VH-VL binders against RNA-binding protein 12 (RBM12). Designs and how they scored, part 7

Target 1, 78 residues: RNA-binding protein 12 (RBM12), of Homo sapiens (Human) (q9ntz6r430to507)
Amino acid sequence: FCVYLKGLPFEAENKHVIDFFKKLDIVEDSIYIAYGPNGKATGEGFVEFRNEADYKAALCRHKQYMGNRFIQVHPITK

## First folded at step 4 (VH-VL; framework fv_imsidolimab)

Design k72 (from e05 with light chain S96A)
Fold by ESMFold2-Fast, scan of step 4:
Structure k72 (fold): chain C 78 residues (1-78), chain A 121 residues (1-121), chain B 112 residues (1-112)
Amino acid sequence: as target 1 above (78 residues)
Amino acid sequence: QVQLVQSGAEVKKPGASVKVSCKASGYTFTDYYMNWVRQAPRQGLEWMGMINPSGGDTRLNQKFKDRVTMTRDTSTSTVYMELSSLRSEDTAVYYCARSYWDTGEYYFDYWGQGTLVTVSS
Amino acid sequence: DIVMTQTPLSLSVTPGQPASISCRSSQSLLYSDGETYFYWYLHKPGQPPQLLIYEVSNRFSGVPDRFSGSGSGTDFTLKISRVEAEDVGVYYCMQAIELPYTFGGGTKVEIK
């Protein structure tokens, strides 16, 4: 049960992903945020959920805001 | 055909509240955010906030946070914007404007005709 | 809040001549998804505002090809290759990269 994240703020850290999916049972050590050479997030990431219900709830958070910026939440296609 | 039809002009005294409606038709009401934007006489456009008609959750411009409330009625496909503690500076034309949210698009593609709210003593 | 600054304040154009309007943002409008959340609207007398250009350079449906948008980061331009009488109104730029959404102060376009 994995989602692909796009549109992460360049300053995003694992703690922001955890807060964005609060109340959902995420696999915290599955959180991946792509970082560029400048040490900032590139905007892409992945996170795994422990059960199907929370995975589906996570997909419903598509276009919700992390601070003042929105996040895209996509199912993993391949 | 997408249409956003707003309620008619209002005249209010300072300290009163005003509630403007925006009735949507021609599309699935819950698939689009609804924004409120105002324009005071001889001034520019100012974003007040938006509502997600599906969940009823709102994001408000902090300037109006303590005075503005946005709600919706899904049975009539209508969004409401209520502004309280009115001042003469709130005299403006108030517009509703829809924005698509499903694909990351945030532009205002359709607007209501506008509602003139006049606040005078 | 992101501040949007438009120049000029007003513009008088002879019909058929070109016009150029500039907008500058106080912060980059390029988001981490690679998109630039910048838009142009036209507010004609007696009508609600209408979308002209979305994401810097894309013409909205029905917008004539004499309108073009360009720019990147913090500096954007709207050009009208040949101004027509129906182009009279106030032009506004807008950013939607972060809340609150903010508009430029507007540029009034008039025919000479």
Scores: ipSAE 0.012, ipTM 0.675, lowest interface PAE 8.9, mean pLDDT 82

Design k73 (from e05 with light chain S96G)
Fold by ESMFold2-Fast, scan of step 4:
Structure k73 (fold): chain C 78 residues (1-78), chain A 121 residues (1-121), chain B 112 residues (1-112)
Amino acid sequence: as target 1 above (78 residues)
Amino acid sequence: QVQLVQSGAEVKKPGASVKVSCKASGYTFTDYYMNWVRQAPRQGLEWMGMINPSGGDTRLNQKFKDRVTMTRDTSTSTVYMELSSLRSEDTAVYYCARSYWDTGEYYFDYWGQGTLVTVSS
Amino acid sequence: DIVMTQTPLSLSVTPGQPASISCRSSQSLLYSDGETYFYWYLHKPGQPPQLLIYEVSNRFSGVPDRFSGSGSGTDFTLKISRVEAEDVGVYYCMQGIELPYTFGGGTKVEIK
C-alpha cells in the first residue's frame, strides 16, 4: 500500500510527511523523499501504509496543504 | 453551471462586525476550496483567506487572522466570512471565489457577484 | 510574501491596436511539480473579476484568441493582439504557488 507524493516543498523532511498523514498508520521507515544534486528535495516522495483503509484515506488527502503548499497524492502502480 | 451567490450590501459602524455569505450551486460543494478576496475603493485585489468546505479548515492571510473567521454549512452549500472590529479602511467589495484544480492546473475560476461593505460613523 | 509588480499602471489604446502588459514576481513561480502557478484576471467596473489566462499561457473557456500569455520564472507578459471596446478594465496578475496568494497592482486599459 504505497502512495506517490508530488509537489512537496523543497524544504520537506520526514516530520512534515508524518504530520501531513497524521491519524493514519504509516510505515515511518518507508518514507522516502527524493533529493537532487543540490541536496534539496525534488518535490517527489513515497510512503507506505500498514493497511488498506489508511491507504484509501491517504488518497483523500490529495490537494491538501503541507504548510503553505498543496500536495498531490497518487496511487503507485509498481 | 457553477454559481456563487453572495448576500446583500451592509452598512456598519466602526467596531462592529459583519458576516458575508456565499451560496454555491452547480457542483459538489466539498470538492473545491472557497477563497475570499476584497477590493477597497481605488485599491487592488487583496486575498483574505480560504476555507476547505470538506473539513472546515482554513488558511488565512496573516494581515486578517486576528479579525477574520471563515466557516461553512454543508447542508446549505454556503460559506461565511466574518470580519470583526471594523475600521473605515475595511470599506470594500468582498468576493468569494472558487479554487479550481484538475491534473496539476489551478485557478480561481468562478467568482460571486461581490458584497459591498461600508464602514462609516 | 511574494511581491507581484505590474507595468504599466495604465495605458490608452486605439481600437484595433495591440497592447502589452508585464508582470514580475519577486521569486520563481515554478513549483516542484513542474507547473508555473501564474494567472491573469480582468476586472470590469460593476462586475466580479474574471479569469483570462491560467498557468502562464492557457486561455480560460470563452476567452478570445486575441489574448495570449507568455513568460517563465519571474517575468510574464499578457498580449492583446487587437484591443476591442469590451477589453477595457483593470488587468491583474496573480501567483498561486504559495500562501498568501498575491496580486499585482493592476493595469488599467482604456480605449482612446
Scores: ipSAE 0.051, ipTM 0.718, lowest interface PAE 6.1, mean pLDDT 83

Design k74 (from e05 with light chain S96Y)
Fold by ESMFold2-Fast, scan of step 4:
Structure k74 (fold): chain C 78 residues (1-78), chain A 121 residues (1-121), chain B 112 residues (1-112)
Amino acid sequence: as target 1 above (78 residues)
Amino acid sequence: QVQLVQSGAEVKKPGASVKVSCKASGYTFTDYYMNWVRQAPRQGLEWMGMINPSGGDTRLNQKFKDRVTMTRDTSTSTVYMELSSLRSEDTAVYYCARSYWDTGEYYFDYWGQGTLVTVSS
Amino acid sequence: DIVMTQTPLSLSVTPGQPASISCRSSQSLLYSDGETYFYWYLHKPGQPPQLLIYEVSNRFSGVPDRFSGSGSGTDFTLKISRVEAEDVGVYYCMQYIELPYTFGGGTKVEIK
């Protein structure tokens, strides 16, 4: 149960992803945030959920705000 | 057809509160955020905040945070903006404007006709 | 807050002549998803504001092709290839990348 994230602030870290999905059971070791050479996020990421209910709840967080910017939450396909 | 119809003009004294309404029709009310934007005489447009009609949660411009309240009534598809402790500089035309919050392009596509609020002593 | 600066403040145009309006932002409006969250609105006398251009260069439904938007990052331009009487009003640029959303000061377009 994985989601694809777009629109992450360039300063985003794992802790921000954890807070954005607060109350949902995420696989913290699955958090992937693309970082550039300067140590800032490139805006894309992925995260896995432990169960289907929380995965579906995560999709409902699409366009919700992380700080002053909204995040796009998409289902991913293999 | 999408329509946003606002309440009529208001004249208030300094220190009073004003509550402006915006009634939506022609679309699913809970699928779009509703924004409030004002324009004071000889000034530009100023964003005040927005409300998510589905959950009732708001994001307010910090400039107005202590004085503005935004609410909605899903049974009448109406959004309300209440501004308290009115000052003469709050004299402005107040607009509601919808924006899409689900998948798609982000923009203010439709606006209400505007409500003139005059604060005079 | 992101500051949006428009030039000129006003513009008088002979009918059929082109017009150009500029807008600059105090920081980049390029979002991490690759899109630029920059918009043009027209406020005509006695009417509510209306969307003209979204995400830099896309014309909103019903907007005539004489209107075009261009730019990137912090520097944006709205061009009207031949101004008509119906184009009179105040044009506003806007950013939708960061709260609070902010508008430019407006450019008043009048027929000479």
Scores: ipSAE 0.006, ipTM 0.645, lowest interface PAE 9.9, mean pLDDT 81

Design k75 (from e05 with light chain I97T)
Fold by ESMFold2-Fast, scan of step 4:
Structure k75 (fold): chain C 78 residues (1-78), chain A 121 residues (1-121), chain B 112 residues (1-112)
Amino acid sequence: as target 1 above (78 residues)
Amino acid sequence: QVQLVQSGAEVKKPGASVKVSCKASGYTFTDYYMNWVRQAPRQGLEWMGMINPSGGDTRLNQKFKDRVTMTRDTSTSTVYMELSSLRSEDTAVYYCARSYWDTGEYYFDYWGQGTLVTVSS
Amino acid sequence: DIVMTQTPLSLSVTPGQPASISCRSSQSLLYSDGETYFYWYLHKPGQPPQLLIYEVSNRFSGVPDRFSGSGSGTDFTLKISRVEAEDVGVYYCMQSTELPYTFGGGTKVEIK
């Protein structure tokens, strides 16, 4: 059960993703934040959930705030 | 047919509180955020904050955080904005405005007619 | 807070002539998702504000094609190719890239 994240602050780190999905059972070692040549996040990421209920709850956090920025949470498509 | 209908004009004394309502119709109330924007005489538009009608969670402009409360009633599709400790500088027209928050189109597409709040002794 | 600065403060236009309004932001409005959350609104006398342009250059439903928006980063322009009497009012730019959302000071458009 994976979601695609878009709109992450360029300074975002794994700890911010963990806090954003607080109370959901995430696979912490699945967190991937895309980084550019400058070493900063590109705004994209992925995270896996252990169960379907928490995956669905994660989708409900679409357009919620991480700091003062909205985060897009999308189901992964092939 | 989307409509946002606000409560009528209010005259208040300094130190009082005012509660303005905004009743939504013509769409699913919980699918859109509701914003409050004011305009004081001879001033521009100023964003006060927003509420997510689904969860009731709010994001408030820090300038108003100590004095403003935003709430909603899903059974009547109504959003409320309460501003306390009123000052003469709070004399303004207060607007509610709907914002789309999903699928990438994020804008204030429909506005209420405005509520004039006058604060005078 | 992101500060939005509009120029000019007011503009008097002969009917059928073009008009151009500028808006500058104190910080880039490019969001981390690659979108620019910038808007133009028109506030006509006796009416609530109405949306004209969303995400820099997209016309809202029912907005005539004589209105066009352009720009990127910190510098944005609204153009009206041929101003009509119904276009009179105060134009406001707005950003929703960062909280708190902020508006420009407004540009009043009048017919000569």
Scores: ipSAE 0.006, ipTM 0.667, lowest interface PAE 10.0, mean pLDDT 84

Design k76 (from e05 with light chain I97Y)
Fold by ESMFold2-Fast, scan of step 4:
Structure k76 (fold): chain C 78 residues (1-78), chain A 121 residues (1-121), chain B 112 residues (1-112)
Amino acid sequence: as target 1 above (78 residues)
Amino acid sequence: QVQLVQSGAEVKKPGASVKVSCKASGYTFTDYYMNWVRQAPRQGLEWMGMINPSGGDTRLNQKFKDRVTMTRDTSTSTVYMELSSLRSEDTAVYYCARSYWDTGEYYFDYWGQGTLVTVSS
Amino acid sequence: DIVMTQTPLSLSVTPGQPASISCRSSQSLLYSDGETYFYWYLHKPGQPPQLLIYEVSNRFSGVPDRFSGSGSGTDFTLKISRVEAEDVGVYYCMQSYELPYTFGGGTKVEIK
């Protein structure tokens, strides 16, 4: 159960993704944040969930805010 | 018919607090964020913050964060904006404005009529 | 915060003449989804502000086609092909790319 993240703040780190999906059972080792040549996040990422219920709950966080930027949460298949 | 109806004008003394209401009708209250925007005399528009009526979560402009509180009552479809420690520079017309957050459209499509708050001694 | 700069501060136009208003953002408003989070509002005397243009170039419901928006990245323009008396007011650009949402300083449009 994987989601594709779009619109991450440029300073986003794994800890921000963990906080954004608080109360959901995230596979923390699955967190991937794309980084550009300047060492800042490009705005894209991926994260895996351990069960279907939390995966579906994560999809409901689509368009919620991480700091001062809203995040797009899209379904993908692993 | 979408309507946003705000409470009436207020006159307050410096140091007081004011609570402005915005009652929504004609749509599903919890489907849209509600924003507060003010305009002081001879000044431009200034965004104060927004509330998600579904969860009650807020995002506030840092300029006002320590003085502004936004709440809602889903039973009456009403949003409230309370501004404390009022100063003369808080004299302004305060507007509520609905933002369409579903499908990624974040524009202010409907606005309340405005509430004049005057802060004077 | 993203700074929105409008020019000119005011315009005085004869009815039927065109008007052009510019807005510049301190950073690109193009989001990773390909959309640009930029808007134009009109604040008429005695009325609340009203949405004119959303996402750079889309006219909101009921807005006459004499209004057009264009631009990309950091530079945006609102054009009125023929100004009518009912178009008098202060025009504001806005960004919703990131919080806090910010407005331009406004451009006052008056009839000569």
Scores: ipSAE 0.012, ipTM 0.693, lowest interface PAE 8.2, mean pLDDT 82

Design k77 (from e05 with light chain I97W)
Fold by ESMFold2-Fast, scan of step 4:
Structure k77 (fold): chain C 78 residues (1-78), chain A 121 residues (1-121), chain B 112 residues (1-112)
Amino acid sequence: as target 1 above (78 residues)
Amino acid sequence: QVQLVQSGAEVKKPGASVKVSCKASGYTFTDYYMNWVRQAPRQGLEWMGMINPSGGDTRLNQKFKDRVTMTRDTSTSTVYMELSSLRSEDTAVYYCARSYWDTGEYYFDYWGQGTLVTVSS
Amino acid sequence: DIVMTQTPLSLSVTPGQPASISCRSSQSLLYSDGETYFYWYLHKPGQPPQLLIYEVSNRFSGVPDRFSGSGSGTDFTLKISRVEAEDVGVYYCMQSWELPYTFGGGTKVEIK
């Protein structure tokens, strides 16, 4: 159960992803924030959920805000 | 069908607070964000902030963060905007406007009729 | 904050003539999903603002065909092919790319 994240603030860290999905059972070791060749975050990321219910709840947080940017939460199939 | 009905005009003294209401009907209240936008005389539109009626969480324009509070009551499908420490520059028409976020766009499709708040000595 | 710059400040138009309004954003409003987070609103006297165009070029429900939006990235245009008396008001562009949402300064359209 994995989601793809777009629009993350450039200063985003794993702790911000954990807080954004607060009350959902995420696989914290699965959190990935993409970095470009300059060593700064690109705004993309991935995270896994331990169960289907929390995965579906995560998809409902699509377009909610982290800081002053909304983030997109997309399913990764398959 | 979709209706946003705001409370009536208010006249306040400098330093007072004002609380404006916006009652929604004709749709599922918790499916749409509610925004507050104001227009001072001879000025343009200014976004103040928004509230998620489902969770009650807000995002506020930094310009107003110390003075504005947004709340909602899901039992009456009503959103409130309270502005404190009023100044004469806060004289404006205040609008609520809903935005649909599920499709990924935050445009304001329906607006309330507006509430005139006059701040004078 | 993203700055939205509208030109002109005002237009006085003879009925039936065209009108064109421009808006420039300080940053690109095109998102990675292919959507552009840009809108046009009309504020008529005595009425609340109303949505005219969403996502650059899509007419909102009930908006007449004489209104059209175009543009990309940072440069946007609203055109009215034949201005009618009911089109008088102040036109505003808006971005929802990032918080705070910001509006252009407005363009007042009046009939001669």
Scores: ipSAE 0.011, ipTM 0.686, lowest interface PAE 8.8, mean pLDDT 83

Design k78 (from e05 with light chain E98D)
Fold by ESMFold2-Fast, scan of step 4:
Structure k78 (fold): chain C 78 residues (1-78), chain A 121 residues (1-121), chain B 112 residues (1-112)
Amino acid sequence: as target 1 above (78 residues)
Amino acid sequence: QVQLVQSGAEVKKPGASVKVSCKASGYTFTDYYMNWVRQAPRQGLEWMGMINPSGGDTRLNQKFKDRVTMTRDTSTSTVYMELSSLRSEDTAVYYCARSYWDTGEYYFDYWGQGTLVTVSS
Amino acid sequence: DIVMTQTPLSLSVTPGQPASISCRSSQSLLYSDGETYFYWYLHKPGQPPQLLIYEVSNRFSGVPDRFSGSGSGTDFTLKISRVEAEDVGVYYCMQSIDLPYTFGGGTKVEIK
């Protein structure tokens, strides 16, 4: 149960992803944030959820704000 | 088709509060954020904050956060901006402006006609 | 806050002549999604502001093709290829990459 993230802030870190999905059971070791040549986040990431209920709840966070920018949360095929 | 119609001009004394309304029509009210922008005489445009009409959640400019309240009524497709503890420096034309709430658009495509608020003794 | 600086403060243009105005931001407006969160608005006398250009170079619906936007990062330009009497007003740039959203100080365009 994995989601694809778009629109992450340049300074996004794992802790920001954890806070964005607070109260949901994420697989913290699964958090991946893509970084570009300049060392800043490219805006893309992935995170896995331990159960289907929290995965579905995560999809409802689509277009919610991380800091002062909204995040896109998309389903991903296995 | 899209219209944003604001309430009429207000004259207030220092220390008072003012509540300006913006009635939306011609689109699905909850699909767009509504912003408030003001312009004081001889000054430029200043963003005050925005409201999500669907959830009622707001993002406010910290300069105004202790004095401004933004609300909405979905049954009348109306947003409200209330500014308290008015000073003469708050004399301005206040505009509502909608912004697209989808994949990162955030431009102000339609604006209300403006409401002049005059704060004087 | 991101500071938006416009130049010139004002310009007077003979009808049919081109006009160019500049906007510079205190930091890059390019976001991690590949988009640049930069816009141009026109405030005509007696009317509310109106959107001209969104995301640097895209003309909003109904905006004549004599208007064009360009730029990247921190430097942006609005060009009017042939200024008409109806183009009189104050032009404002805006950024929405970060809260609070901020505008430039405005450039007043007048006809000679």
Scores: ipSAE 0.006, ipTM 0.659, lowest interface PAE 9.8, mean pLDDT 83

Design k79 (from e05 with light chain L99W)
Fold by ESMFold2-Fast, scan of step 4:
Structure k79 (fold): chain C 78 residues (1-78), chain A 121 residues (1-121), chain B 112 residues (1-112)
Amino acid sequence: as target 1 above (78 residues)
Amino acid sequence: QVQLVQSGAEVKKPGASVKVSCKASGYTFTDYYMNWVRQAPRQGLEWMGMINPSGGDTRLNQKFKDRVTMTRDTSTSTVYMELSSLRSEDTAVYYCARSYWDTGEYYFDYWGQGTLVTVSS
Amino acid sequence: DIVMTQTPLSLSVTPGQPASISCRSSQSLLYSDGETYFYWYLHKPGQPPQLLIYEVSNRFSGVPDRFSGSGSGTDFTLKISRVEAEDVGVYYCMQSIEWPYTFGGGTKVEIK
């Protein structure tokens, strides 16, 4: 159960992702924040949830704020 | 047909409060954020704050301190901006303007016609 | 607060001639999502402001192709290739990378 994140602050760290998904059972070791060729954050990330209920709850946090920006939370589909 | 229709001009004395309305139509009211922007005579545009019509959450420009309040009524698709403790410097045209919330799309695409608020003795 | 500085303060342009307006921000408007949160608006006499350009260089729906935006980071330009009488007004740049959203001081464009 993974979600794709877009719009992360360029100073975002794993702790901010953990706080954003507070009360959901995330796989903390799965948190990935993407960086581009120049070493700058792309604003993209991924995180895995341990169960389906919390994955679905995470999707409901789409367009909520982290700092001064909305975070987009998208399902990852094959 | 997106329309934002604001209430009419107001004349207030210093120390009074004013409440301006902005009625939205032609789109889903709760899908867009609403901003308030003012322009004093021969001055530039100044952002006052925004409201999320879905939850009623606001983000206000700290310049206005405790003087500005933004609210909405989802049953009438109307946003309100109330400014208290009015000073002559608050004489301005006040605009509502909607914005999208998606990344890269925080632009103000539709604006109300403006409400002139005059603060004089 | 991010400070937006526009130059010049005003322009008087002969119809059909080009015009160029600059805007500089006190810090970069490029966000970690790869987007630049920079916009141009036109405030015509007797009308509310209208969006011209979003994300530096994209023309909003209905905006004539004589308008073009360019720039990156902190330095932005709006160009009008052939100024028409209907282009009279005050042009404003804006940033929305952080709160409070801030506008430039405006550039007044007049026909001479």
Scores: ipSAE 0.005, ipTM 0.642, lowest interface PAE 11.9, mean pLDDT 83

Design k80 (from e05 with light chain L99F)
Fold by ESMFold2-Fast, scan of step 4:
Structure k80 (fold): chain C 78 residues (1-78), chain A 121 residues (1-121), chain B 112 residues (1-112)
Amino acid sequence: as target 1 above (78 residues)
Amino acid sequence: QVQLVQSGAEVKKPGASVKVSCKASGYTFTDYYMNWVRQAPRQGLEWMGMINPSGGDTRLNQKFKDRVTMTRDTSTSTVYMELSSLRSEDTAVYYCARSYWDTGEYYFDYWGQGTLVTVSS
Amino acid sequence: DIVMTQTPLSLSVTPGQPASISCRSSQSLLYSDGETYFYWYLHKPGQPPQLLIYEVSNRFSGVPDRFSGSGSGTDFTLKISRVEAEDVGVYYCMQSIEFPYTFGGGTKVEIK
């Protein structure tokens, strides 16, 4: 149960991802924030959920805000 | 047909509060955000904030944070913007404007007719 | 806040002639989804503002082909190929990539 995140603020840290998905059962060790050559977050990330219900709830957070930026939450499609 | 109908003009004294309404029709009220934008005389457009009618959560321009409150009533599909501690500089036409929240669609596609608020002694 | 700077402040155009309006943002409006959160509005006398162009170059429903938007990153242009009397008003650019949403100062278009 993994989601792909797009639109993360450049200063985003794991704690911000945890707060964005508060009340959902996140696998905190799964949080990944991508960084570019400049050492700043590229805006992309991934996070896993422990159960399907919370995974589906997370998809409903799509286009909600983290600080002053909206976050895109997408299913991982393979 | 999408329509946003605002309440009528208001004249207020400095220090008072004003509450402007915006009634939506012709679409699902909770599927779109509602924004408030004002234009003071001799000035351009200024974004005040927005409300999510579904949850009632708001995002306010920090310039107005301590004086503006945005609320909604889903039973009447109406959004309200209340501005307190009015000053002469708050004399402006106040517009409501809806926005979608999908990829690339955060534009203000429909606007209310505007409400003139005059602050004078 | 992202600052939106419009030029010129005003222009007077002979009917049928082209017009060009520029907008520059203080930082890139390209979002991580690959979209650019930039828009053009027209505020006609006696009417509320109306959307003309969304996502840099897409005409909103009912907007004539005479209007075209272009640009990327921080530099954007609105062109009117043949200005008509109904095009009179103040044009505003806007960004919605970050809060607060901000508008340009406006460009007044008048007919000679």
Scores: ipSAE 0.006, ipTM 0.678, lowest interface PAE 9.9, mean pLDDT 84

Design k81 (from e05 with light chain L99Y)
Fold by ESMFold2-Fast, scan of step 4:
Order: structure tokens, then C-alpha cells, then sequence
Structure k81 (fold): chain C 78 residues (1-78), chain A 121 residues (1-121), chain B 112 residues (1-112)
């Protein structure tokens, strides 16, 4: 149960992803934030959920905000 | 066809509250966010905030957060914007404007006709 | 807040002549999805504002092809190739990449 994230702030850390999906059972060790050559986040990431209900709830957070930037939450199925 | 029809002009005294309505038709009410934008005389456009009609959650411009409340009624496809503690500088035309929430960009594709709110003693 | 600066404040244009309006943002409006969250609106006398251009260069439904948008990052331009009487009004740029959404101060276009 994995989602693809777009729009992460360039200063985003794992703690921000955890807070964004608060109340959902995420696999904290699965959090991946992509970084560019300059060492800053590219805005892309992935995170895994432990159960289907929380995965579906995570998809409903599509276009919600992390700070002042909205986050796109996409399924990573075919 | 998409229509956003707002309530009529209001005249209020300083310190009062005003509640403006925006009735939507011609589309699925819960598929689009509704924004409120105002324009005071001889000034530009100012975004006040938005509401998600599906869940009722709002995002408000901090400038108005202590005085503005946005609500909706899904049975009548109507959004409300209530501004309290009115001051003379709140005299403005208030517009509702819809934006798509699901993908892409948040542009305001359709606007209501505007509601003039006059605050005078 | 992202500040949107428009120039000029006003334009008086002879009918049939071109017009150009600029908008500059205090930070880049390019999002990680590759899209730029920038728009142009026209506010005609006695009417509500209407969307002209979305995502920098895309004309909204029904907008005449004499309107064109261009730009990238922080510097954007709206061009009207041949100004007509119906184009009179105040033009506003807007960004929606960050809250609060912000508009430029407006550019008033009038016919000479």
C-alpha cells in the first residue's frame, strides 16, 4: 500500500510527512524523499501504509497542504 | 450551465456581521472548492479564503481568520461567507468563485455576480 | 506572502493597436509537477472578473486568440495583438502555488 507524493516543500523532512498523514498508520521506515544534486528535496516522495483503510484515507488527502504548499497524493498502481 | 448566484446588497453598521450566500447550479457542488474574493473601492482583488463543500473544511487568509467564517449547505448547494466586527474598510464587493480541487491548477473559472456590502454609521 | 507586481498601472490604447502587460512574482511559481500556477483575469465594468489565461499561456474557453500569455518562473506577460473596445477593463494576474492566493495590483486598459 504505497502512495506517490508530489509537491513536497524543498525543506521537507520525514517528520513533515508523518505529520501530514497524522492518524494514519504509516510505515515510517518506508518514507522516501527524493533529493537533487544540490541536496534539496525535488518535491517527490513515497510512503507505505500498513493497511488498506489508511491507504484509502491517505488518497483522500490529495491536494491538502503541508505548510503553505498543497501535496499531490497518487496511487502507485499500474 | 454553471451559475453562481449571490445574495443581494447589504448595508451594515460598524461592529455588525454580514452573511453573504452563493448558490451553485449546473455542476456537482462537491467536486469544486468555493473561494471568496473581495474588492474594496479603488483597490484590487483580495482573496479571503476557500471552503471544500464536500467536507466543510476551510482555508482562510490569515488577515481575515479572526473575523471570517465559511460554511456550506449541501442540500441547497449554497456556500456562505460571514464577516464579523465590520469596519468601514470592509466596504467592498464580495465575489464567490469556484476552483477545481482534484488535479492540476487552482484557477477561478466561474464567478458570482458580486454582493456589495456597505459599512457606514 | 507571494507579492505580484504588475506594470504598467494603466494603458490608453488606440483601437486596433497592440497592448502588453507585465506581471512579476516575488518567487518562482513553478511547481514540482512541472506546472506554473499563474493566471490572468479581466474585470470589465459592471461584470464579475473572468478568467482569460490559465497556467501561463492557455486561453480559457471562449477567449479570443488575440490574447496570448507567456513567461516562466517569476516574469510573465499578457499580450493583446489588436485591442478592441470590448477589451476595456482592469487586468489582474494571480498565483495559486501558495496560501494566501495573491493578485497583482491590476492594469487598467482604456481606449483612447
Amino acid sequence: as target 1 above (78 residues)
Amino acid sequence: QVQLVQSGAEVKKPGASVKVSCKASGYTFTDYYMNWVRQAPRQGLEWMGMINPSGGDTRLNQKFKDRVTMTRDTSTSTVYMELSSLRSEDTAVYYCARSYWDTGEYYFDYWGQGTLVTVSS
Amino acid sequence: DIVMTQTPLSLSVTPGQPASISCRSSQSLLYSDGETYFYWYLHKPGQPPQLLIYEVSNRFSGVPDRFSGSGSGTDFTLKISRVEAEDVGVYYCMQSIEYPYTFGGGTKVEIK
Scores: ipSAE 0.006, ipTM 0.665, lowest interface PAE 9.9, mean pLDDT 82

